# Designs tried in a protein design chat: VHH binders against Probable nicotinate-nucleotide pyrophosphorylase [carboxylating] (nadC). Part 32

Target 1, 283 residues: Probable nicotinate-nucleotide pyrophosphorylase [carboxylating] (nadC), of Methanocaldococcus jannaschii (q57916)
Amino acid sequence: MLKDYALKILKKSLEYDVGFGDITTNSIIPEGVKAKGVIKAKEKCIVCGIDFIVAFFEEYGIKCKKLFNDGEEAYGNILEFEGDARTILMLERTALNLLMHLSGIATMTNRIVKKAKSVNKNVRVACTRKTLPLLSPLQKYAVYIGGGDTHRFRLDDCVLIKDNHIAIVGVKEAIRRAKENVSFTKKIEVEVSNLKELREALEERADIIMLDNFKPEEIEEALKIIDEFERKTNFKPIIEVSGGIKEDNILEYAKYNVDVISMGALTHSVKSVDMSLDIVRYQ
Short names: E, the ipSAE of ESMFold2; O, the ipSAE of OpenDDE; V2, 0.75 times the mean of E and O plus 0.25 times the DockQ between their complexes.

## First folded at step 23 (VHH; framework vhh_7b18_3)

Design a1 (from z1 with S52Y; at its last fold request DockQ between E and O 0.64; V2 from the best seeds 0.00; counts 0 for: pae E 18.1 > 2, grease 25 > 24.2)
Fold by OpenDDE, fold request of step 26:
Structure a1 (fold): chain B 283 residues (1-283), chain A 119 residues (1-119)
Amino acid sequence: as target 1 above (283 residues)
Amino acid sequence: QVQLVETGGGLVQPGGSLRLSCAASGFTFSKYSMGWARQVPGKGLEWVSYIYSGDYTEYQDSVKGRFTISRDNAKSTVYLQMNSLKPEDTAVYYCAKYTYRPDWYMDVWGQGTQVTVSS
């Protein structure tokens, strides 16, 4: 389960962060002191990762009451907790870092999804594999929570033929080899860079064709070619557009009848939600 | 019976102001994001703004600093304050309700209200 993975990551992160000990907390706060408090979102956001943090806190004996679920809009108090003061202070930064990051991804994704779907309700906004080491599953989960598409999680999820593959064997050969050597249960996606490659990919019946770095006028031409091919053959692949797409230009692409818009920025250029942990002495 | 009804449109001179209202009924208003879009006849739909249930707002770049979206949950109404209007703002303005997770698209629309900016 993803929660177990998150807990593993948080525990490893804590181990690193603590080092030989929290010398600040341990020198100032007496042993046995109890505290209660809240985690607060300092800005409006889509919360993501709250169950991970609850699991993390509970693992160390901290009682929690979540006030929001993943995917909900939140501002202010999002989680209440009580327990050992030293423990809470030790966990604080590690917990906040992950929660802030995932909520940032979910929030950004949701903003963009709403914009895109306002002009095209059928388009999906997807992330990429441009993620941080060991955090990819959690970051993609956050994209999902924000209403986006996770794309493929790993290299074993889907065939994705890229420019470097094409440079070696060509579009047609790459697709043919993939079809011959990969299980029938996997889709085959190919990134094309021009209309010639698009036609080649269509002829070889790729399941998904990504128009990579196409200009708007080129997208229009590509869609015409695809429509013509469909009329002749009754075959139509999933169409994805990608390349330099960000929140500020998403609408320039969403207006076209494409199936997917993918954005690396959903995971590699995210602003964390500002959050804080506040505590008071309890008992 | 979900329904949205826009009001407040009209003719205004460049630099003028209008305030659009959208009265919602038939659903729990406070739980849903609301938005505005506009369309010129013969052209595609253009997104203008949306507001979350928690009053978070976003705007199209062309209207930033001039338009303000707001909501009154007690009245089940969303507003669009339009200041410093320009001729290029001329369009039919539509209020819309967003679906909730996981879809997040506009599923209910008003009839639209005409906004004309002309000297």
Scores: ipSAE 0.839, ipTM 0.940, lowest interface PAE 0.5, mean pLDDT 95
Fold by ESMFold2, look of step 23:
Structure a1 (fold): chain B 283 residues (1-283), chain A 119 residues (1-119)
Amino acid sequence: as target 1 above (283 residues)
Amino acid sequence: QVQLVETGGGLVQPGGSLRLSCAASGFTFSKYSMGWARQVPGKGLEWVSYIYSGDYTEYQDSVKGRFTISRDNAKSTVYLQMNSLKPEDTAVYYCAKYTYRPDWYMDVWGQGTQVTVSS
């Protein structure tokens, strides 16, 4: 499944990186030298992607022993391996690049989820589609491993009515057309930018309403409107807040009684975990 | 013992097609890049194409668009589909295995198969 997808990405990346050959390794390391070693996390992290790296190494004949599973807190040795020295050195950068990046996403997500839940035990922290081309399934997996919500994966996963759709047909008509033309299995979400659009979305019973770039005081007022609507109609949508939210300001939003806080930063502004691959000759 | 066996050569008219096959044994086929070279009368040995352990391929300029290299890891076989053949394609075609070095270091070669393009 996802492992097969990750393996395709890793193999394609390797083919580009190798080109006509690993000229440093091939000029220095004799054929047939065997090595063993470790991948080491040089800072505390939530590991993510280890099974992808194991599959990648095993595809090229390198034996592996995992020391951690995805989602576990780790520091120090996380994978032991053994095999052909030239092969290990050829795979090194490609393997580390993905593992460090996915672990970075999982680590940042875990930290932010813990912060948000410290003031609002029921809130979900979600990523967005602000992902790198082709890497979205892996990056969203890393968010999930870190304790976050993936939000929709693709355009076909959930209806999300945005400002450009609203500019063409308006909030009410957009929701009505989505309900008429899309399978009953798909939730309908609408981004609203003001209280008028919020009231329109409520009237049309959107499943999810995103308060897009609302100031904190505007969120408070929006929640009062939603509560009154629920009192009158017994209908309450899932409430998401988004726009300009980062680790250093998330608590100002999480204190409100909202269901989801979404952040592009989980996938587009991530620091890789520092890792190394260390080997020694073995016979 | 690494062994490479080419088949599929023969006589063909200009504009015709041939498909060469190279059966490999004695090594983990999927792990290594494979290639084709040809010995052209009067011009010596030149590389033709190679395919990396994945799906990336490279071709000599004179055959781009006409020749296609492919591999079947389950059958340990590499192929060269040659279309729009020209008299200058006449050569002995060799299959080769790489040692992770530049294309001048193909460490094992097959016996070769003759391709003749003439009217």
Scores: ipSAE 0.000, ipTM 0.082, lowest interface PAE 24.8, mean pLDDT 89
ESMFold2 (binder alone), look of step 23: mean pLDDT 83; pTM 0.834
OpenDDE, look of step 23: ipSAE 0.251; ipTM 0.716
ESMFold2, fold request of step 26: ipSAE 0.000, 0.000, 0.000; ipTM 0.208, 0.082, 0.207
ESMFold2 (binder alone), fold request of step 26: mean pLDDT 83, 83, 82; pTM 0.833, 0.838, 0.832
OpenDDE, fold request of step 26: ipSAE 0.838, 0.832; ipTM 0.938, 0.937

Design a2 (from a1 with K31R; at its last fold request DockQ between E and O 0.01; V2 from the best seeds 0.00; counts 0 for: pae E 15.9 > 2, off the site)
Fold by OpenDDE, look of step 23:
Structure a2 (fold): chain B 283 residues (1-283), chain A 119 residues (1-119)
Amino acid sequence: as target 1 above (283 residues)
Amino acid sequence: QVQLVETGGGLVQPGGSLRLSCAASGFTFSRYSMGWARQVPGKGLEWVSYIYSGDYTEYQDSVKGRFTISRDNAKSTVYLQMNSLKPEDTAVYYCAKYTYRPDWYMDVWGQGTQVTVSS
């Protein structure tokens, strides 16, 4: 299913990029010429999206030999291919753009996950819904491949009460209404901004409580409150921390006994992995 | 079979240096992140450092500036250069490989090598 979606995205991207035709390739390379080549990672990375590219190439009659799988660390040649030279050159940039981007997400996520788990082996690193238009499923897949948590994919996956909801109805009422009106199969998460809202969320037994933009000292205090509540009620929500967390400060948050650290930067501020497509043989 | 073998441990005075080596076999070494952990007698395992398949490295705060992790993919070996050693660095040091997704933690360990820092 995801592969089919990726293929649709790639095909639409190609349609736009090609326009009326690849005038460079078509003016230089004769019809029917065959070529063999490789996609190469020019830096160390976690590969992500390779099956999407294989499907894309195969859709246009290009034969592929996959050298790495998604989730593997790679450097150098990651995919071999052969087929029509004009077709390969037409597909090149579209294929590389997606592969580079997804591998960038997976690589960044993996670095952060390894770092966080060095301090807290039980913590999950999650992305957010701060994704690029139409690319959310693929970007979240890349986070998953990197060892991160996808969080919710869509608005229908999980209830997430935010500050704007709270501003209208309050924390307690928001949770109560959600419990009454949403299927029992859905979890209820609430973003809290202070200790008062935290206590309210605990009292209403939210499934997940996100400490949004809490300072380290505030997180410590919040955890004490949560522990106390657990001792009294035997209720323990999933605790997520979020807000301004990046790779350079992840350890400041991971040292606390929290369940999830969420980071928008995993999807909205990612450096693509440098890759190239190289023709190695003229046939 | 995946195998990791540590060498280079020993007795050293405070301020001294040691270089640990870990020879790996049974898997495609260059595709995996590698790391070091240590265990002090009577305590649990403590993460020390890891190195990506590339050059990216991370260190525990207590060893930053003193320890350096590196690797040689051609030799399937990971190293830990330990400088300015302190008595609190005394431990059994283990080499380990990381898993892929979903866990991304150290799963396979060597037998360990004893490092003792004492005057």
Scores: ipSAE 0.140, ipTM 0.646, lowest interface PAE 1.8, mean pLDDT 93
Fold by ESMFold2, look of step 23:
Structure a2 (fold): chain B 283 residues (1-283), chain A 119 residues (1-119)
Amino acid sequence: as target 1 above (283 residues)
Amino acid sequence: QVQLVETGGGLVQPGGSLRLSCAASGFTFSRYSMGWARQVPGKGLEWVSYIYSGDYTEYQDSVKGRFTISRDNAKSTVYLQMNSLKPEDTAVYYCAKYTYRPDWYMDVWGQGTQVTVSS
């Protein structure tokens, strides 16, 4: 299903890119020329999206042989292909753009997960909904391939009470209304920005409490409050920290006994993996 | 049984060097990323560096340029070359093995080796 979604995105992107025709290729490459070649990772990476590219190439009659599966560390040749030269050249940029981007997300996620888990083996590193329009399912898949947690995919996936909701109705009322009006199958998460909001969220038994933009000393105090509440009530929420967290500061947060660290950078501040498509005429 | 054994710790003066070794057994060493973390007295556990199953490496900012992680797949050994040591580098240093997807974390740790930097 995700492959079908990726194909729709790739085909729509190709339609836009081609427009009225690939004028360079059509003006200089004869019909009927056959080519073979490779897609090559020009730097070490965690490959992600290879099945999507295979499906895309095969849709247009290009035969493929994977040399790596998603999630594997790769360098050098990652896909071999063979087919009509005009077709391959037409598909090239669209295919590489997605593969390079998804592999970039997976690679960055893997690097950050390894850092965080080096000091807190139980912590999950999660992405957010700070994704490109329509690409969220693919970008979150790449986070998963890199070893991260996808967090909610859509607004309908779980309740997440944010600062703007709190500004309108307050923490306690927001949680009470969510519990009354949303299916029992959906967890209720609340972003809290200070210890007062934290205490209110605990009192109302939110399933997940996100410590939003807390400084390290504030996190330490928040955890004491949560621990004390658990001792008195036997209730413990899932604890998430978020806000301003990046690769270079994640260890300041991972050292605490929190369950989840989330960061938008996994999907909005990603460097694509450098890749090329290299071909040779064989007919 | 996966086992990691660190050696090479000791006492050294500020500005000196040490090379830590981590001998690995019980798994296919060349397929796994490896890393170093340290427990600084009075502070929490800090990540130091990791090396992919190949040769790609990353370092925390405070050690970049001074520390070098490397591996020898034939000997199933990962190394941490520590130069220009400072008193702040005093810690118990742990070698660790990362899991392979879907959960990327350090799942097996050595018992640690003490590094003390003092006059």
Scores: ipSAE 0.000, ipTM 0.310, lowest interface PAE 15.4, mean pLDDT 90
ESMFold2 (binder alone), look of step 23: mean pLDDT 82; pTM 0.836
ESMFold2, fold request of step 24: ipSAE 0.000, 0.000, 0.000; ipTM 0.268, 0.070, 0.300
ESMFold2 (binder alone), fold request of step 24: mean pLDDT 83, 83, 83; pTM 0.843, 0.838, 0.837
OpenDDE, fold request of step 24: ipSAE 0.006, 0.023, 0.036; ipTM 0.291, 0.348, 0.446

Design a3 (from z1 with S52R; at its last look DockQ between E and O 0.07; V2 from the best seeds 0.00; counts 0 for: pae E 23.2 > 2, placed apart)
Fold by OpenDDE, look of step 23:
Structure a3 (fold): chain B 283 residues (1-283), chain A 119 residues (1-119)
Amino acid sequence: as target 1 above (283 residues)
Amino acid sequence: QVQLVETGGGLVQPGGSLRLSCAASGFTFSKYSMGWARQVPGKGLEWVSYIRSGDYTEYQDSVKGRFTISRDNAKSTVYLQMNSLKPEDTAVYYCAKYTYRPDWYMDVWGQGTQVTVSS
């Protein structure tokens, strides 16, 4: 189903990009000319989205041979293909854009996950819902491929009580109402901004507590409070830290005994992997 | 249960050829990279070659141009074609499965097959 979704996105993107036609290719390359080529990663990366591109190419009659699958580290040739030259050239940029972007996410995620786990083997690195329009499922898939956690995909996956909810009804009431009105199959997460809200969330037994924009010293204090509560009640929520966390400061958070570190930057601030499509021969 | 079974080893003269096979079971073969390592008498275990879940391949420098790794996903089998064999290729050869994401290392091994190159 994800592949089908990706294909829809690629087709719509192609429709826009082509317009009335590829006037460059169509004016230079004769009809019926066949070509062989490769997609090449110009830098070391974690491959992501290769099956989407294969499906896309095959949809337009291009034969493909994968050299790598998603999740594998690669450099150089990653996909071989052959087919109609005009078609290949028409599909080229659309295919590369998605593959480069998703591989960028997977690569960055993998690097950060390894870094975090070097000091905290049990911590999970998660993305957020700060994604590009229509690309959220694919971007979150890329995070997963990179070894990260997808967090919730949509608003219907998990309850997440935020500051704006709290501003209206308060932490305790928000949790109580969620427990009363949401299926038992859904977890309840609450974003807390201070130690008071943390204590309230603990008292109401939130499943997940996110320490939002906590300073390091505040995280330490929060963990003490949580440990004390666990000793008294035998209850411990999943602890997530979030807010302004990037690759360069991930260790400042990973050093604490937290369960999850979430980063919006995994999806909203990603550098695409440099890739090229190269024609190596025509027939 | 993951299982790897090597076959094809034996005695061969210098310059000869052997083809090793490794039959895999207990996992989705097509999703994993496979490889070969060898234990040379008196030395440690050394990497020989690997093949990605696709068709990308790499080789140790000492076997480049002589050995060829390949796979058949339909048969869940990885192969090592060894040509122009040398006495220094004498070793127990092990087939191995690689881990998937995020780490990539050999985590499951076969029992090994003896390869002896001698005149």
Scores: ipSAE 0.141, ipTM 0.649, lowest interface PAE 1.9, mean pLDDT 94
Fold by ESMFold2, look of step 23:
Structure a3 (fold): chain B 283 residues (1-283), chain A 119 residues (1-119)
Amino acid sequence: as target 1 above (283 residues)
Amino acid sequence: QVQLVETGGGLVQPGGSLRLSCAASGFTFSKYSMGWARQVPGKGLEWVSYIRSGDYTEYQDSVKGRFTISRDNAKSTVYLQMNSLKPEDTAVYYCAKYTYRPDWYMDVWGQGTQVTVSS
């Protein structure tokens, strides 16, 4: 259903973009002119969203031939197409906007995952819910295509106790209430900001502990505390680090024995891949 | 239904060899990357080896030069030749099918076959 979801977004975006008409195309291009062309990546990238664009073009009668699939490294021509010239020109920007954005996410994710795994082969790099309204499933798909972990999709996927919850009820009470009130099938994650909160989260046996905005030296101390707790109790949570982590500093975190590094930047600070749509009159 | 069935496990002395086989059905085998993972007692799952639909292969560092992955697309079968076996290779070995492009994630496994390397 992700393709159907993407198509719905694309069609609604097209309705907005067209308004009462594509005045440039309608004033210049005769009805019935056939065109063919390509979408091309103007920089090396990991392609993501090409099946969505194919579905979108085919919905409007444009025939397509994929030259790459999602997840492949590409440069140059990535999709060939042919059909009605007015229609192609009408669809162009809407199609490129989504494809460029999703490919940007996949490309950045792929680069960051490879960098992190170069020093820690077992670490997962995850995105967050810092996504655009309604685009989260597509953006998280692009993270997946790039080799990342999607983390929870929605508020109902996993308990994530954050600083504002902690400010209201405290770490221990938040975890206890979550355990009492939420299905056994949902993991309980807590964001901790200091070593005191870490110890409280360990004592309450949170499933996942996120070290939020810890400096690298603070992570080292946190890991010692977790190791000591495990030796005493035989309990070890999944350890996630987050907060202020970017491509250029991720190695300072990945070198530690942590399970997950999460980064909002994978979805909220992404540069779109530069792409173009080029056509010629076919008939 | 995608099905993967591993065979060829057993007990072997250190320095010995085994050949694991994985018969695949329910998908277009020749289009998909395949691989092996193993569950070492007490340590969870770890990746062992990977083969694309062509001839490209990759191996975990600890098995490079000792293990060889291969495939027979006509028989829809992937193999793992395991030479110079060590006690640390003791594990349940799973055959796995990867996702289709990108092919970095295993999405279907078999039931596994036990390999025990012991004097």
Scores: ipSAE 0.000, ipTM 0.094, lowest interface PAE 23.2, mean pLDDT 90
ESMFold2 (binder alone), look of step 23: mean pLDDT 87; pTM 0.876

Design a4 (from a1 with S33R; at its last look DockQ between E and O 0.01; V2 from the best seeds 0.00; counts 0 for: pae E 25.2 > 2, off the site)
Fold by OpenDDE, look of step 23:
Structure a4 (fold): chain B 283 residues (1-283), chain A 119 residues (1-119)
Amino acid sequence: as target 1 above (283 residues)
Amino acid sequence: QVQLVETGGGLVQPGGSLRLSCAASGFTFSKYRMGWARQVPGKGLEWVSYIYSGDYTEYQDSVKGRFTISRDNAKSTVYLQMNSLKPEDTAVYYCAKYTYRPDWYMDVWGQGTQVTVSS
């Protein structure tokens, strides 16, 4: 299903990119000319999206040989291909853009996950829904491939009570209503902004509590409160911390006994992996 | 169920050669990194070599230039060609399937095959 979705995205992207035609390639390369080439990673990376590119190329009659699979660390040649030269050149940029982007996400995620787990082996690093339009499923897949947690994919996956909800009905009422109106199969998460809201969320036994924009000192205090509550009630929610967390400060949060660290930067601030498509043989 | 079966071990003289085979089943072989590890009696398990799905290979320094790992995806088999064997290569050799998240690591092993290098 994801492959099909990716293919749709790639085809639509190609439609816009090609317009009325590749005037450069079509004016220079004769019809029927065949070429062989490779896609190269110009830096070490976690490969992600290779099957999407293979599907894309094959859709247009290009034969492919994968040298790596998603999740593998790679440098150099990652995909070999052969087919119509004009077609290859037409598909090149569209294919590279997606592959570079997804591999960037996977690479960054993998690096951050390893860093966080070096001080807290049990912590999960999750992305958010801060994704690019239409690319959310693919970006979250890339996070997963990198070793991260996808969090919820859509609004229908999990209840997430935010500050705007709280502003309207309050923390307790929001949780109660969610429990009454949402299927038992869905978890209820609440974003809290202060210790008062934390206590309210605990009292109403939210499944997941996100400490949003808490300072390290505040996190420590929050965890004390949570531990006290657990001792009294034998209830412990999943604890997520979020807000302004990046690669450079991840350890400041990972050192605490939290379950999840979520980072929007995994999807909204990603450096693409540098890759190239090179024709290596004229046929 | 994932199953790995090693074959090809035995007794060989120093300087000799052996070829180990590992038949894999119970998973999509072509998607996974495969490898070999070895254990000397009284010592810990050490990695020897692994091969990516696209035939990229890595070797422990002690076996570089002497051992060659390869795979046949159609047969779901990984091989270890061992040349110029030394007494210090004596060990039980295990075939391993790797898994990932967040990094690739050996996940499943076979029963192992004994390799003895002795004059």
Scores: ipSAE 0.023, ipTM 0.409, lowest interface PAE 4.5, mean pLDDT 93
Fold by ESMFold2, look of step 23:
Structure a4 (fold): chain B 283 residues (1-283), chain A 119 residues (1-119)
Amino acid sequence: as target 1 above (283 residues)
Amino acid sequence: QVQLVETGGGLVQPGGSLRLSCAASGFTFSKYRMGWARQVPGKGLEWVSYIYSGDYTEYQDSVKGRFTISRDNAKSTVYLQMNSLKPEDTAVYYCAKYTYRPDWYMDVWGQGTQVTVSS
């Protein structure tokens, strides 16, 4: 389960951070001091990862009360906690780093999804595999919490024929080999960079065609070709647009009749939400 | 080289007050936690109070509300104001400097000053 995965990441990160001991806390804070406090969002955000932090705190004996759930818009206090003061201070930075990051992804995704759907109700906005090593499941979860859709999680989820595959064997041969060698349960997607490759992908009946780094006017021409092919054959692929798409230009692409817009920026170019952990001595 | 010198002990009646002083030298006083312990006849050494380099303090339960520890970093001096003294407070009082490693403990002690509470 994803919570267990998050907990493994948090515990390994804590092990690194602590090293031979939390020398500041241990030199200043007596053993046995009880404390209580809050985690506070210092700006409006979509909260993501709160259950992971609760599980992390509870693993170390810290009692928690959630004030918000993942996916909710929040500002101010989002989690209350109570327990051993030395323990809380040891966990603080590791917990905040993950919560701030995942909430940043969810917040940015939510904003971009709303923009895209304001001009195209049916379009889906998806992330990619441009994620940090080992953090992909958590980052893609944050995209989902923000209202986005995911692309494949792993190399084994579906076939995605990329420019480097095409450079080796060509579009037609790549699709033919994928159809022969891969389970019928897997969709075949091909990334095309020009209209010739588009026509080849259509002829070979790729399930999904990604228009990679097409400019808006080139998308219009591609859609005409796809529409004509559909009239002649009754075949229409899922149409995805990707490459160079960011928050400030997404509306130029979303206005077209495409099914999916994917962008790496949802996971690789996100600002963490500013949060703090505030504590007071309880006993 | 590190030296702690206690003064201010003496004979006092029950209910009275005394102020102990501890003059410190040979180290950067303002960086270290300081404390008091006492050797009570028949009971041995017991911790009394400590003060961090700032203003945080802690006290043994039996002296809470009666004793106040303080420090003057400019004079490199720590104080123990002892009010509402009881015969049970009779002891030799020691000033001590703490370490600042993960395991904090007193590592340098003064010679002690006698406090006697008797009618």
Scores: ipSAE 0.000, ipTM 0.074, lowest interface PAE 25.2, mean pLDDT 89
ESMFold2 (binder alone), look of step 23: mean pLDDT 83; pTM 0.836

